VH-VL binders against q9nrl2r1430to1533. Designs and how they scored, part 12

Target 1, 104 residues: q9nrl2r1430to1533
Amino acid sequence: GGVHELSAFEQLVVELVRHDDSWPFLKLVSKIQVPDYYDIIKKPIALNIIREKVNKCEYKLASEFIDDIELMFSNCFEYNPRNTSEAKAGTRLQAFFHIQAQKL
Below, E stands for the ipSAE of ESMFold2; O stands for the ipSAE of OpenDDE; V2 stands for 0.75 times the mean of E and O plus 0.25 times the DockQ between their complexes.

## First folded at step 2 (VH-VL)

Design f8 (framework fv_ficlatuzumab)
Fold by ESMFold2-Fast, scan of step 2:
Structure f8 (fold): chain C 104 residues (1-104), chain A 123 residues (1-123), chain B 107 residues (1-107)
Amino acid sequence: as target 1 above (104 residues)
Amino acid sequence: QVQLVQPGAEVKKPGTSVKLSCKASGYTFTSYWMHWVRQAPGQGLEWIGEINPSGGSTNYNQKFQGRATLTVDKSTSTAYMELSSLRSEDTAVYYCARYDSGEYRTGLYFDVWGQGTLLTVSS
Amino acid sequence: DIVMTQSPDSLAMSLGERVTLNCKASQSVSSYVSWYQQKPGQSPKLLIYWASTRESGVPDRFSGSGSATDFTLTISSVQAEDVADYHCQQYYSTPYTFGQGTKLEIK
């Protein structure tokens, strides 16, 4: 990855964090509040972790960054039934991400 | 012309609450988060919180959590900050501000600040 | 909370001199740093965002640089109208935090 791509990843994460539907994705799901989550989801991830990976220059390709964001949405839809507020927020935020990611 | 208009001054007694307004014009009110920042006389800037006018989602500086309440009225494009249990150390200029968060968009985005409301809390 | 520390607290410069203002974050904030100019009795005005991107309408004598923890605002040739307080801010993580400010005066 180029310097321009790294800057674009950081920008996109900020856009996602500021979106109204980002609330289920800002931090890792609490083991105390949702104890069965980590029994079902084998590769947990959240926007704060993706942000740290961007800052540490761990994404070498745009595809690696996109894969982590898509994993985050995949985990949401795997754990949360379709009619939950989490799944609905995930659907809207994923659509927003796809529009923004066109610029990567 | 993008503008954020605030009243000039408010004077309140300790223990009371105040609700400050910020009227936006010249842009789509629901497309940007609105922030509240204060500045005590001779001091630096301190972030209070932010609100998304679209959905009403808020994030607060923990120092103000429980005392500050951010709301919006979409019909008038007005943001509000209510601060309760006022103390003399709350004397400050209170700004509303629209932030360009470094978004991946060019052309229209720019940071805009209101002129500030001077809140004086005195007995 | 991320602490932003500015240096110096104040400085007095002669017209035309090069001015360098520093801002240090207590932890990495990537490039999510903005600089504001605040003239007496006025609200802050955005000068630089994204560490080094100059806001539209800001004179080209203002430039920003840095990443991670160390950031600099430079005025290549100071003018009388540049007398102001200058504030850095990180917007990487909430709560968003500002430095204490650097006061620029002309001698």
Scores: ipSAE 0.005, ipTM 0.544, lowest interface PAE 12.8, mean pLDDT 84

Design f9 (framework fv_ficlatuzumab)
Fold by ESMFold2-Fast, scan of step 2:
Structure f9 (fold): chain C 104 residues (1-104), chain A 121 residues (1-121), chain B 107 residues (1-107)
Amino acid sequence: as target 1 above (104 residues)
Amino acid sequence: QVQLVQPGAEVKKPGTSVKLSCKASGYTFTSYWMHWVRQAPGQGLEWIGEINPSGGSTNYNQKFQGRATLTVDKSTSTAYMELSSLRSEDTAVYYCAREHYDGSKGYFDYWGQGTLLTVSS
Amino acid sequence: DIVMTQSPDSLAMSLGERVTLNCKASQSVSSYVSWYQQKPGQSPKLLIYWASTRESGVPDRFSGSGSATDFTLTISSVQAEDVADYHCQQYYSTPYTFGQGTKLEIK
């Protein structure tokens, strides 16, 4: 990775943040509001953390960026039962991501 | 609870390749990065590389770039490290270790028991 | 690469003594240092992360301190089961690097 890849990552993360289904993913899950989350999910991540990593040039390869986004979705589906609004939002946002990620 | 199971020993001839395994259980395999670290007899620990089991992305210590290849099999929750062009200096215990990630950086919270690789004629 | 240097290389202590192990980074690693205990014939075990945070289940006689370049691991009252090699590691940047280890023995 280079400057061009970082610009692409920034555009994609902005599009994800703006998506209607991004609400479960904008910030880390609160330990106060959801105490058992961190017992189940050991590598928590959210779009604000991914965006910060993009801004700090911490992704060396496109695959690293994609892996962090996929980790975010994997955490969602691990914690949230399939019929929850969180899991449904995750399914739709992941599909959107896969379409946009073809550009990377 | 969390376990990383590795074979006890492997013996290989110089110039060959070896593929070491690390079978994970007790947690969601794709939610944690896996690292490989070796320790030559009587020496310190040396980091080889890391893999994200979710997407398969890898980062390597430059010293092992081109010789080490990290892979995973999600269906069996198993991580692999292949090391090619083996030399006697590669004789070491090879560990897999799970990363605990705090949202910024990660430390190694669980280690496999290690595989002793002996490279000799 | 960041070089981690531990001191002393080895020491022998009497039961109940306070022991302090040192670890120095060649450049600032903030607080991204962990300590591992490795008993003879065993795998390393995490003791301390984030320079001073004790891992769950680790006895409270173990404590870590330091920041930037200078770090210490302290055992307030050494016990026979503490015979091990102790390794410090920086996880501030790749490649992740370890010190050479300090060997702790009981007299």
Scores: ipSAE 0.000, ipTM 0.571, lowest interface PAE 15.2, mean pLDDT 87

Design fc (framework fv_ficlatuzumab; at its last look DockQ between E and O 0.43; V2 from the best seeds 0.00; counts 0 for: pae E 9.1 > 2)
Fold by ESMFold2, look of step 5:
Structure fc (fold): chain C 104 residues (1-104), chain A 121 residues (1-121), chain B 107 residues (1-107)
Amino acid sequence: as target 1 above (104 residues)
Amino acid sequence: QVQLVQPGAEVKKPGTSVKLSCKASGYTFTTYWMHWVRQAPGQGLEWIGEINPTSGHTNYNQKFQGRATLTVDKSTSTAYMELSSLRSEDTAVYYCARKYYGSSYRYFDVWGQGTLLTVSS
Amino acid sequence: DIVMTQSPDSLAMSLGERVTLNCKASENVVSYVSWYQQKPGQSPKLLIYGASNRNTGVPDRFSGSGSATDFTLTISSVQAEDVADYHCGQSYNYPYTFGQGTKLEIK
């Protein structure tokens, strides 16, 4: 989309990064230290990458931006059991995202 | 290779605090959670809490919440556990342990050698 | 908290015997159970993760089984070097908890 949509995407990403439960999603999981992560997760994504894609105007539609954010959460839930700290943080941050996304 | 180095012993009086260190080497410190587990003499293992070195987020065993504080120094690859209001019941070996998180399983693949904390008047 | 109960508290076995150590969780932990060996004066060492997966370098005489609430560690032919405390622990939910341990001695 347009310039207003891109500014809204950046504002939303900033709010996600600042949220207390963003810690599992700030950067990509290390392949060296978590060797089987990329055997399970084939489309890795993280907030720093999404933010850079917004800054570089790589999202043409709002749906593409939302899809990357939702992919980030689905990766978390696919790799982590529901009772883990990572999955619980993902659940809370996803709920926050859904609320904030209504304002788009 | 991968190792966690802890001081051998600490002696403290009741009512004081202690800050125990755990220096990591041989891996990227910020990519694994650090945990703290203690073992009183002749007893089993008791989980104290965990910290994510990248974000600083912590989870504590409720038994220690309010007394235990976990921190990290990323520049020195060192984790710390501070325990306040010490009592004689806190006498134990305190281990740091790295959580390996391959697939959906979680387990402690690397342990420090432990610090013996003695709390005695 | 999920209580992990190990049995027996201790046992003494002859060399070459089969040893079975039990661990029961107070609620369903699926397969989020690990077994640790702690030799006298040493820190714990990971033997088994995910109930049944042997860690790298662990002799094949060690095996784990079970799911849900009942888990076992088996040593198919016990050796003198196996004298240790054995701990099971769950990582299904917070707080992570361990059993009180089983002390294995050789007669």
Scores: ipSAE 0.007, ipTM 0.641, lowest interface PAE 9.1, mean pLDDT 88
Fold by ESMFold2-Fast, scan of step 2:
Structure fc (fold): chain C 104 residues (1-104), chain A 121 residues (1-121), chain B 107 residues (1-107)
Amino acid sequence: as target 1 above (104 residues)
Amino acid sequence: QVQLVQPGAEVKKPGTSVKLSCKASGYTFTTYWMHWVRQAPGQGLEWIGEINPTSGHTNYNQKFQGRATLTVDKSTSTAYMELSSLRSEDTAVYYCARKYYGSSYRYFDVWGQGTLLTVSS
Amino acid sequence: DIVMTQSPDSLAMSLGERVTLNCKASENVVSYVSWYQQKPGQSPKLLIYGASNRNTGVPDRFSGSGSATDFTLTISSVQAEDVADYHCGQSYNYPYTFGQGTKLEIK
């Protein structure tokens, strides 16, 4: 499907996935590669999970969708030191999201 | 073949604005960010900003914020940079360049041939 | 802003000599550094990306190395066609910034 056939949430997730700075957020953090992540982060989430929830019509309100995206960024800033590539990518992608979320 | 085609030259008077074009071909226009970079005569490269053709999202070098405006026309696969309040120090070659996305290295793999903007009375 | 400083500003080499160009970032840019070759009257051309990866079609005499703040472009045996300005640039953080360039000439 084309972008015009998707819900507003799906369109926004597609925009986020296509962004240069989406790479830390595409999939859940690997427990093997980052073993302490799940000791620190209690509610892990990633764009692939959010997209699945959109496709299954699990978001009843725009606020629920926005909360999941914001949780994803919050997790990034909680785990990753401010000077890391991950944190800098998260900062730029979050700013992009805030602009796009005006459409919701 | 992937190409970014720009006009050769523009001449403008101080205080006016200019809108430079960059026509893309040979790839899916919406999958690469488009960047604008200028080079004053005999000087180094200076990044102006970037635009995501899919979303319209822009990031600007703060030096140009308020003067530069980046836009795209997806129907013609053309990117535009408008620069207002032109000064003589805006005389430079203006390049468009596409940026690889989807990886952490972010590099400009294809460049337009540049438009020489001359700002003089 | 991250300041990129190249050295030397210019150099003149004899054909076949090994050339080393340096690029220093004012803060850590990991490996988000690319090198661009610009011949007189032409647009920049990507040589190296991610500090050490040679772009498609670039001769193997060109190599890049370095990480964090110190980066090097090496030409193992300079050819006449290598006369150009060489620019390093970082894409780690906004604004993206470039060094002032190194001019390579043949004696």
Scores: ipSAE 0.005, ipTM 0.579, lowest interface PAE 14.4, mean pLDDT 86
Fold by OpenDDE, look of step 5:
Structure fc (fold): chain C 104 residues (1-104), chain A 121 residues (1-121), chain B 107 residues (1-107)
Amino acid sequence: as target 1 above (104 residues)
Amino acid sequence: QVQLVQPGAEVKKPGTSVKLSCKASGYTFTTYWMHWVRQAPGQGLEWIGEINPTSGHTNYNQKFQGRATLTVDKSTSTAYMELSSLRSEDTAVYYCARKYYGSSYRYFDVWGQGTLLTVSS
Amino acid sequence: DIVMTQSPDSLAMSLGERVTLNCKASENVVSYVSWYQQKPGQSPKLLIYGASNRNTGVPDRFSGSGSATDFTLTISSVQAEDVADYHCGQSYNYPYTFGQGTKLEIK
């Protein structure tokens, strides 16, 4: 790719990253800090990974982009109990995402 | 041997700040979140906050939000807690503790010996 | 905040007796409860986690049970070296919180 204006995907990722509830999702979970994470989560993903995919124009359809974002949240909810801080953050961020995704 | 080493005591006046240290050894410093917990005389334990030694991300008890600052020095495997605007009620033993983080269990498996902070005029 | 309430506040037992310490959470914390032993003049030490009988290197006489809101630490046969304050804590949600502690003494 080349230099281009921020796409709708890029803008949405920026907004997600800037959100107060993005902290659980900014980078991949450390296997060293969370030893059992990758025993449970088989398709790890994070906002930095998604951003990279966007930058590389790997998403041809909005549905593909949405699927990765939803996977990110799904992983959070699979690993973290419902009322943990991580899950609560995920719930709020996902709600925000769903609203913003309507613009795609 | 895994251990967290803290200074024995600090004496401060109200309104001042203190920066407590916690030096980790016997394990890779960046492998555990570091927490701070205090215990006032004759009281229970009170959680202050946590820091990810790798990313520097922090979470605080809102009670201490804006007054407690957690930092780390990875080069020396040392965690720090700075507490500002000290008041007499801050008199307590301050512990650092590393946290094990799992899907089913999350707990503090190693504690420092604590630093007694005395705040008095 | 999740409130952890321990009972009793203090307990005096004879050597060899069975000791039961209780911890109640103000809301469901699933099994994210751990117990810590704090001997006089010392820092807390992890005793039991996961609200189950899991060996963390502590003597077998210590065991934990419970779920949701009600948790119990049991000492099958209390020993002199068990004199300490015992703290329960939840790590389910921020802020992490602890009970007020139970003081265990030997008669």
Scores: ipSAE 0.686, ipTM 0.903, lowest interface PAE 0.8, mean pLDDT 95
OpenDDE, second read of step 3: ipSAE 0.480; ipTM 0.863
ESMFold2 (binder alone), look of step 5: mean pLDDT 92; pTM 0.944

Design fd (framework fv_ficlatuzumab)
Fold by ESMFold2-Fast, scan of step 2:
Structure fd (fold): chain C 104 residues (1-104), chain A 122 residues (1-122), chain B 107 residues (1-107)
Amino acid sequence: as target 1 above (104 residues)
Amino acid sequence: QVQLVQPGAEVKKPGTSVKLSCKASGYTFTSYWMHWVRQAPGQGLEWIGEIDPSDSYTNYNQKFQGRATLTVDKSTSTAYMELSSLRSEDTAVYYCARHKGLYSSGYYFDYWGQGTLLTVSS
Amino acid sequence: DIVMTQSPDSLAMSLGERVTLNCKASQSVSNYVSWYQQKPGQSPKLLIYGASNRETGVPDRFSGSGSATDFTLTISSVQAEDVADYHCQQYYSYPLTFGQGTKLEIK
């Protein structure tokens, strides 16, 4: 038991997960479905990993959390051509994140 | 109820090392991170580093990386800061201070030790 | 490193006056700023955290405001016991950094 206080990071991750454009970012990219992803992307990350890090208190300062979210978007734009639904979703979700992150 | 007890003063010669203690009481020692902050005479506060008493994980200010070593003894609820290669510029009051180790929202220092005055002189 | 700059370096006020102390960050620290009071010969004591939240037990005459780069600590009606150095601190990014302090004296 015990009381767990909600952090600003957890609140923001929940908002990102619930956003309509979060679908490319919910889980790590499947190596089976996208075999070349891990040859191109050297630091894979996704919202489920970031949320796990939040829950395990691995982000000590706000800048570390923001860096991981930005890495997630950077990976999206590195792998996915600009005209893909993944890249378009990433662009919109990143804009949403930048607005919310001003509160972090 | 919460107390962080530090020795009042230490005098050391240049080139030596010192190990300062901070004995915690009145709370669960492993539930709060311990920080070390110094204040030279007439100067502001300077962060040295932090330690999680639950697993001894540390982060240091780069300025003190390699010279400062933070440790804890869970059995005595005591935190230690060892500072090596002492210079006259290390003359300062050294504080231990705690915070809740849950993300940036808790990285403010709610309790401070009284401080140890370290004087480094020949 | 994020540099925290406080102003003024010192000020002398009359009892009952409103006091405003400033703290500027060299880059955005969002609202991750705390304020500490350090009375002569004593350890720092937490007053404000998260830019605007007053710590339990701190008199309501103390308040904090600001965001991003510009922060203020206000004492609505200064009392004799408020003679102290006041320090701001950012905890947005490593290393944690403090301002140089503002000394408050009674005229």
Scores: ipSAE 0.007, ipTM 0.664, lowest interface PAE 8.9, mean pLDDT 88

Design i1 (framework fv_iluzanebart)
Fold by ESMFold2-Fast, scan of step 2:
Structure i1 (fold): chain C 104 residues (1-104), chain A 123 residues (1-123), chain B 107 residues (1-107)
Amino acid sequence: as target 1 above (104 residues)
Amino acid sequence: EVQLVQSGAEVKKPGESLKISCKGSGYSFTSYWIGWVRQMPGKGLEWMGIIYPGDSDTRYSPSFQGQVTISADKSISTAYLQWSSLKASDTAMYFCARLEYGSGRYDEYFDYWGQGTLVTVSS
Amino acid sequence: EIVMTQSPATLSVSPGERATLSCRASQSVSSNLAWFQQKPGQAPRLLIYGASTRATGIPARFSGSGSGTEFTLTISSLQPEDFAVYYCQQYNNWPLTFGQGTKVDIK
């Protein structure tokens, strides 16, 4: 899209970054801290990467933006067991995202 | 538009403290890691550590753990490298650099660099 | 830590000639390797990342190849502005490590 659509994506990413449950998603998972992560997760992504893509006007459709956010949550649930603090934060942040994404 | 601007050259004596800076502009400062690299006179590049300004997550090379402190002030888009007590062996050019991530990729690379800060420590 | 070894230490080339620089890792770094150029008095400049991907604005004469432990940077037709020191850097494992550099010098 247009300038208005880019502002909407940026606003949504800012709201996600500022959410209390964003901590597992702010930046890419470290290979050194989690050495098996990149063996399991083939398409790593995080909010800082998504924000950069928004700023570079790489999303042409709202569905492309939504797909990247959903990939981020999918990676979280694939790597982290359901009862972890990461998975619980992901569940809450994903619910928040689905409510906010209705504005797109 | 993306720039990293470092503080000016410093001349210090052994035992003195020092804090040098790296100011980012033209991008979302809190969204990128900042790395610090040392280059001793006539020698190659040596990686010191990185910081994520958004949450101050900091990681050091084992050789520099406990030798320096890396910090950032996101309100002024500035990263810092600090010594509590300088040694003659700290004489070097110090560079800051921004870590770029590929979009959903494995790639992590330093795409923009500061101009460098020369630190000279002599008695 | 992973040790990066570059060869030769110095490469003497005339303008217009091809330069080939080698970088070896002490263990596999996959394709997680970058090449940097440093001119006297200047900061390093990113040339290549992912072993073979040219960074934005880097001339086509620069190309990278290799994977695992053996990597090559090729400058197909050396220009006067290309006389510099070149460093490889692995980003596969912590800590990040640089090679010692190859100086590309005029004959």
Scores: ipSAE 0.013, ipTM 0.672, lowest interface PAE 7.9, mean pLDDT 88

Design i10 (framework fv_iluzanebart)
Fold by ESMFold2-Fast, scan of step 2:
Structure i10 (fold): chain C 104 residues (1-104), chain A 124 residues (1-124), chain B 107 residues (1-107)
Amino acid sequence: as target 1 above (104 residues)
Amino acid sequence: EVQLVQSGAEVKKPGESLKISCKGSGYSFTSYWIGWVRQMPGKGLEWMGIIYPGDSDTRYSPSFQGQVTISADKSISTAYLQWSSLKASDTAMYFCARLSEDYYKGSGYPFDYWGQGTLVTVSS
Amino acid sequence: EIVMTQSPATLSVSPGERATLSCRASQSVSSNLAWFQQKPGQAPRLLIYGASTRATGIPARFSGSGSGTEFTLTISSLQPEDFAVYYCQQYNNWPLTFGQGTKVDIK
């Protein structure tokens, strides 16, 4: 990476973080608050981790970045029943992401 | 480069209020937890609490709950530790530290970068 | 809260010798254990996290081992700059807790 490559991923992550539906995804789920989460979710991830990977130039391909964002949504839907506020937020944020990701 | 810069030393009297600061630079301030650690003279390190500046989620160690207030102002990349009424027993070095999330663990965080410390002396 | 106990309180060694520091947790912390070095007048410096992973820039003479409740920090050939206080910290459970420290002193 160049500056423009880093800016594209960083801009998208910033847009996701600022979205009203980002609250379940800002940081890793707390084991103290949700003790069974890490028994069910084998590859935990959150927007702060993804942003750190962008800043460290750890994504070599746009597909790797997209895969980590999709993993985040997949984890949400695996752990949270459809009728939860978390799952509803995830559905809306994922739709927003899919539109923005077409530009990558 | 990543830096945490703390405010300067303070000399206060019992009963006075105090707010000390920790300013982050060289990284996304809202994406990392900031923690506060107390070290009393000649003693070891004590965990006080942490804050996530992105949403102001704050957690206190039980022994410090109600003794101090931790806050952050993300617009200036600064975290704060505040006392409403200082006691002589608050005399200590106070460190801030950035907490890196363990990639596959959500229950704890190593301290990867530290501020230089703020010495607070409370005496009459 | 999880209590972290370090031993010995003070370890007196000569430069070039091996130093072995112990840290015990009152209950399992898995591998969520970090080691810090603190020199007089300085902030603590992260040496090892995940029980055995060296932080960036930390010399190979520092190594960590253990899991669960028993952990060890080894300095294979002590250099003059290694005389300091060493702390272990668990980050498995809230609240986060430190050991009392081991002072590595010159003999």
Scores: ipSAE 0.013, ipTM 0.619, lowest interface PAE 8.2, mean pLDDT 87

Design i11 (framework fv_iluzanebart)
Fold by ESMFold2-Fast, scan of step 2:
Structure i11 (fold): chain C 104 residues (1-104), chain A 123 residues (1-123), chain B 107 residues (1-107)
Amino acid sequence: as target 1 above (104 residues)
Amino acid sequence: EVQLVQSGAEVKKPGESLKISCKGSGYSFTSYWIGWVRQMPGKGLEWMGIIYPGDSDTRYSPSFQGQVTISADKSISTAYLQWSSLKASDTAMYFCARGPYEDSGIKYGMDVWGQGTLVTVSS
Amino acid sequence: EIVMTQSPATLSVSPGERATLSCRASQSVSSNLAWFQQKPGQAPRLLIYGASTRATGIPARFSGSGSGTEFTLTISSLQPEDFAVYYCQQYNNWPLTFGQGTKVDIK
């Protein structure tokens, strides 16, 4: 019995994609450029995959959508040292997400 | 003066526990990573892990995950490296170091190092 | 993990000569690479960070270059105090990793 808010999820993903700090998250990390990423990160995810899941109505609850976004940030902080531009972009985008997620 | 001061040399037996320290001064301790590096006698440097004292976020090298515990007490600007049960193979010099970190878009390396703590484990 | 490989293992040079040390990463580390000097009985000393930026107080004879996977440390006109072991370290990815070191010896 859960509720899925597909319109709200789509709006939020679009806002995240358009944010200046979304660049590390737009698509999956390249295996060519970063071969060890997939040895370290066991559940890879990116905004293009999350958006596809929203469009296919795969999220049954708002918590599932939020969990995937949080997994994306968790992966970023796990792989990238805190002093990297990727980690800093992730920190700012995650803060933005937390404010916007209040609508869910 | 920005500095890291480590605890003194330790002589231990296999199976004993140990906790060594690294005290920071002259900077905002909670705003920088503190890492630990092992150097076995006559060998090179091995990165063990790192902690951000502001929120206790810790990262370990896979080779040291489960072998040691890294912690920090921000109230006294001190980081720790701890073993629950020492082995002879833990005999080494252990260094702490500040960083890496970023300031104004520039990514700095590990710039300030402690003097080292010699740990000898023998029966 | 990213493997850092240094070459040569040992470099024998005379005072006043130039030394060139190499460091290779198994994958790109951008410019997030540091060089350290270690003398017997001492802690490592940061020489270069960001692949090419000299740390505070480091003499101009030390210079770093490179990006991505291939990096070089150059010591022009070696001084007696420069005979030491030199390590590279990437700080782009977890875990941080060091090269095995290059020992700069007196000829």
Scores: ipSAE 0.000, ipTM 0.578, lowest interface PAE 18.9, mean pLDDT 87

Design i12 (framework fv_iluzanebart)
Fold by ESMFold2-Fast, scan of step 2:
Structure i12 (fold): chain C 104 residues (1-104), chain A 122 residues (1-122), chain B 107 residues (1-107)
Amino acid sequence: as target 1 above (104 residues)
Amino acid sequence: EVQLVQSGAEVKKPGESLKISCKGSGYSFTSYWIGWVRQMPGKGLEWMGIIYPGDSDTRYSPSFQGQVTISADKSISTAYLQWSSLKASDTAMYFCARQYEGDTYRGYFDLWGQGTLVTVSS
Amino acid sequence: EIVMTQSPATLSVSPGERATLSCRASQSVSSNLAWFQQKPGQAPRLLIYGASTRATGIPARFSGSGSGTEFTLTISSLQPEDFAVYYCQQYNNWPLTFGQGTKVDIK
């Protein structure tokens, strides 16, 4: 991966951030507001952290970037019951991601 | 009681293999990253690597990649640091620590083991 | 890797005096900086995380400040038990890196 691959990751993260369903994923879940989250979710992650990793060139392979995005969705579905607004937003954003990730 | 308990001191010769342990208790062992830190005699702290016991995801500091193996057995809440062939330069105090908060493999260390002294001499 | 530089290497102070320790990062680490205390023969003890947040059980005389590349640990009224080596650690970038330590000894 080069500068062009890193630009593609940045563009995709920006598109995810701008999506209407990104609200549960913009930042890490608050430990104060949701104290049991970190007892259940072993690898917390959010779009702001992923974008920071892109900007610091921490992804060596497209698969590593994709794995972190998928981890974010996996955490959402593990913690949030299926009928919650968080889980519904995650389902729609994940589908959007799968379409956009075909460009990687 | 939330604690990390490390195995006892080791005295070895160059070329010998060694595996030291770090056992967690009083918390969900599979929910926190465990890191290994080296401190050579009279020197500061060096990050070696980190492991997530729940799935054995392991990240090494570049200077330690290939020199040591980090592993964990979640069934007994124990993490390991292993050498296939020790060198005199491996003489150091080795600490395990629980990484807390931060994203996937970055964070600060809030709970530390007591340390394992490893002496390698001919 | 991000290089952490601590100064001074040794700080000699009398009990009751203020001690000020510096930590500099070669690149910005935001506020993702921790301070540790280590006494001879003991494991490091977390004092401060997030540059300025005291860990549970840490006395109020310990305070941290700074962001980006310049950080300070202050001990407002040094107690006999505070003579130790202090390390800063950044957790902003992989690999995680420590400073080389500042030894606080009795004048």
Scores: ipSAE 0.000, ipTM 0.577, lowest interface PAE 14.3, mean pLDDT 86

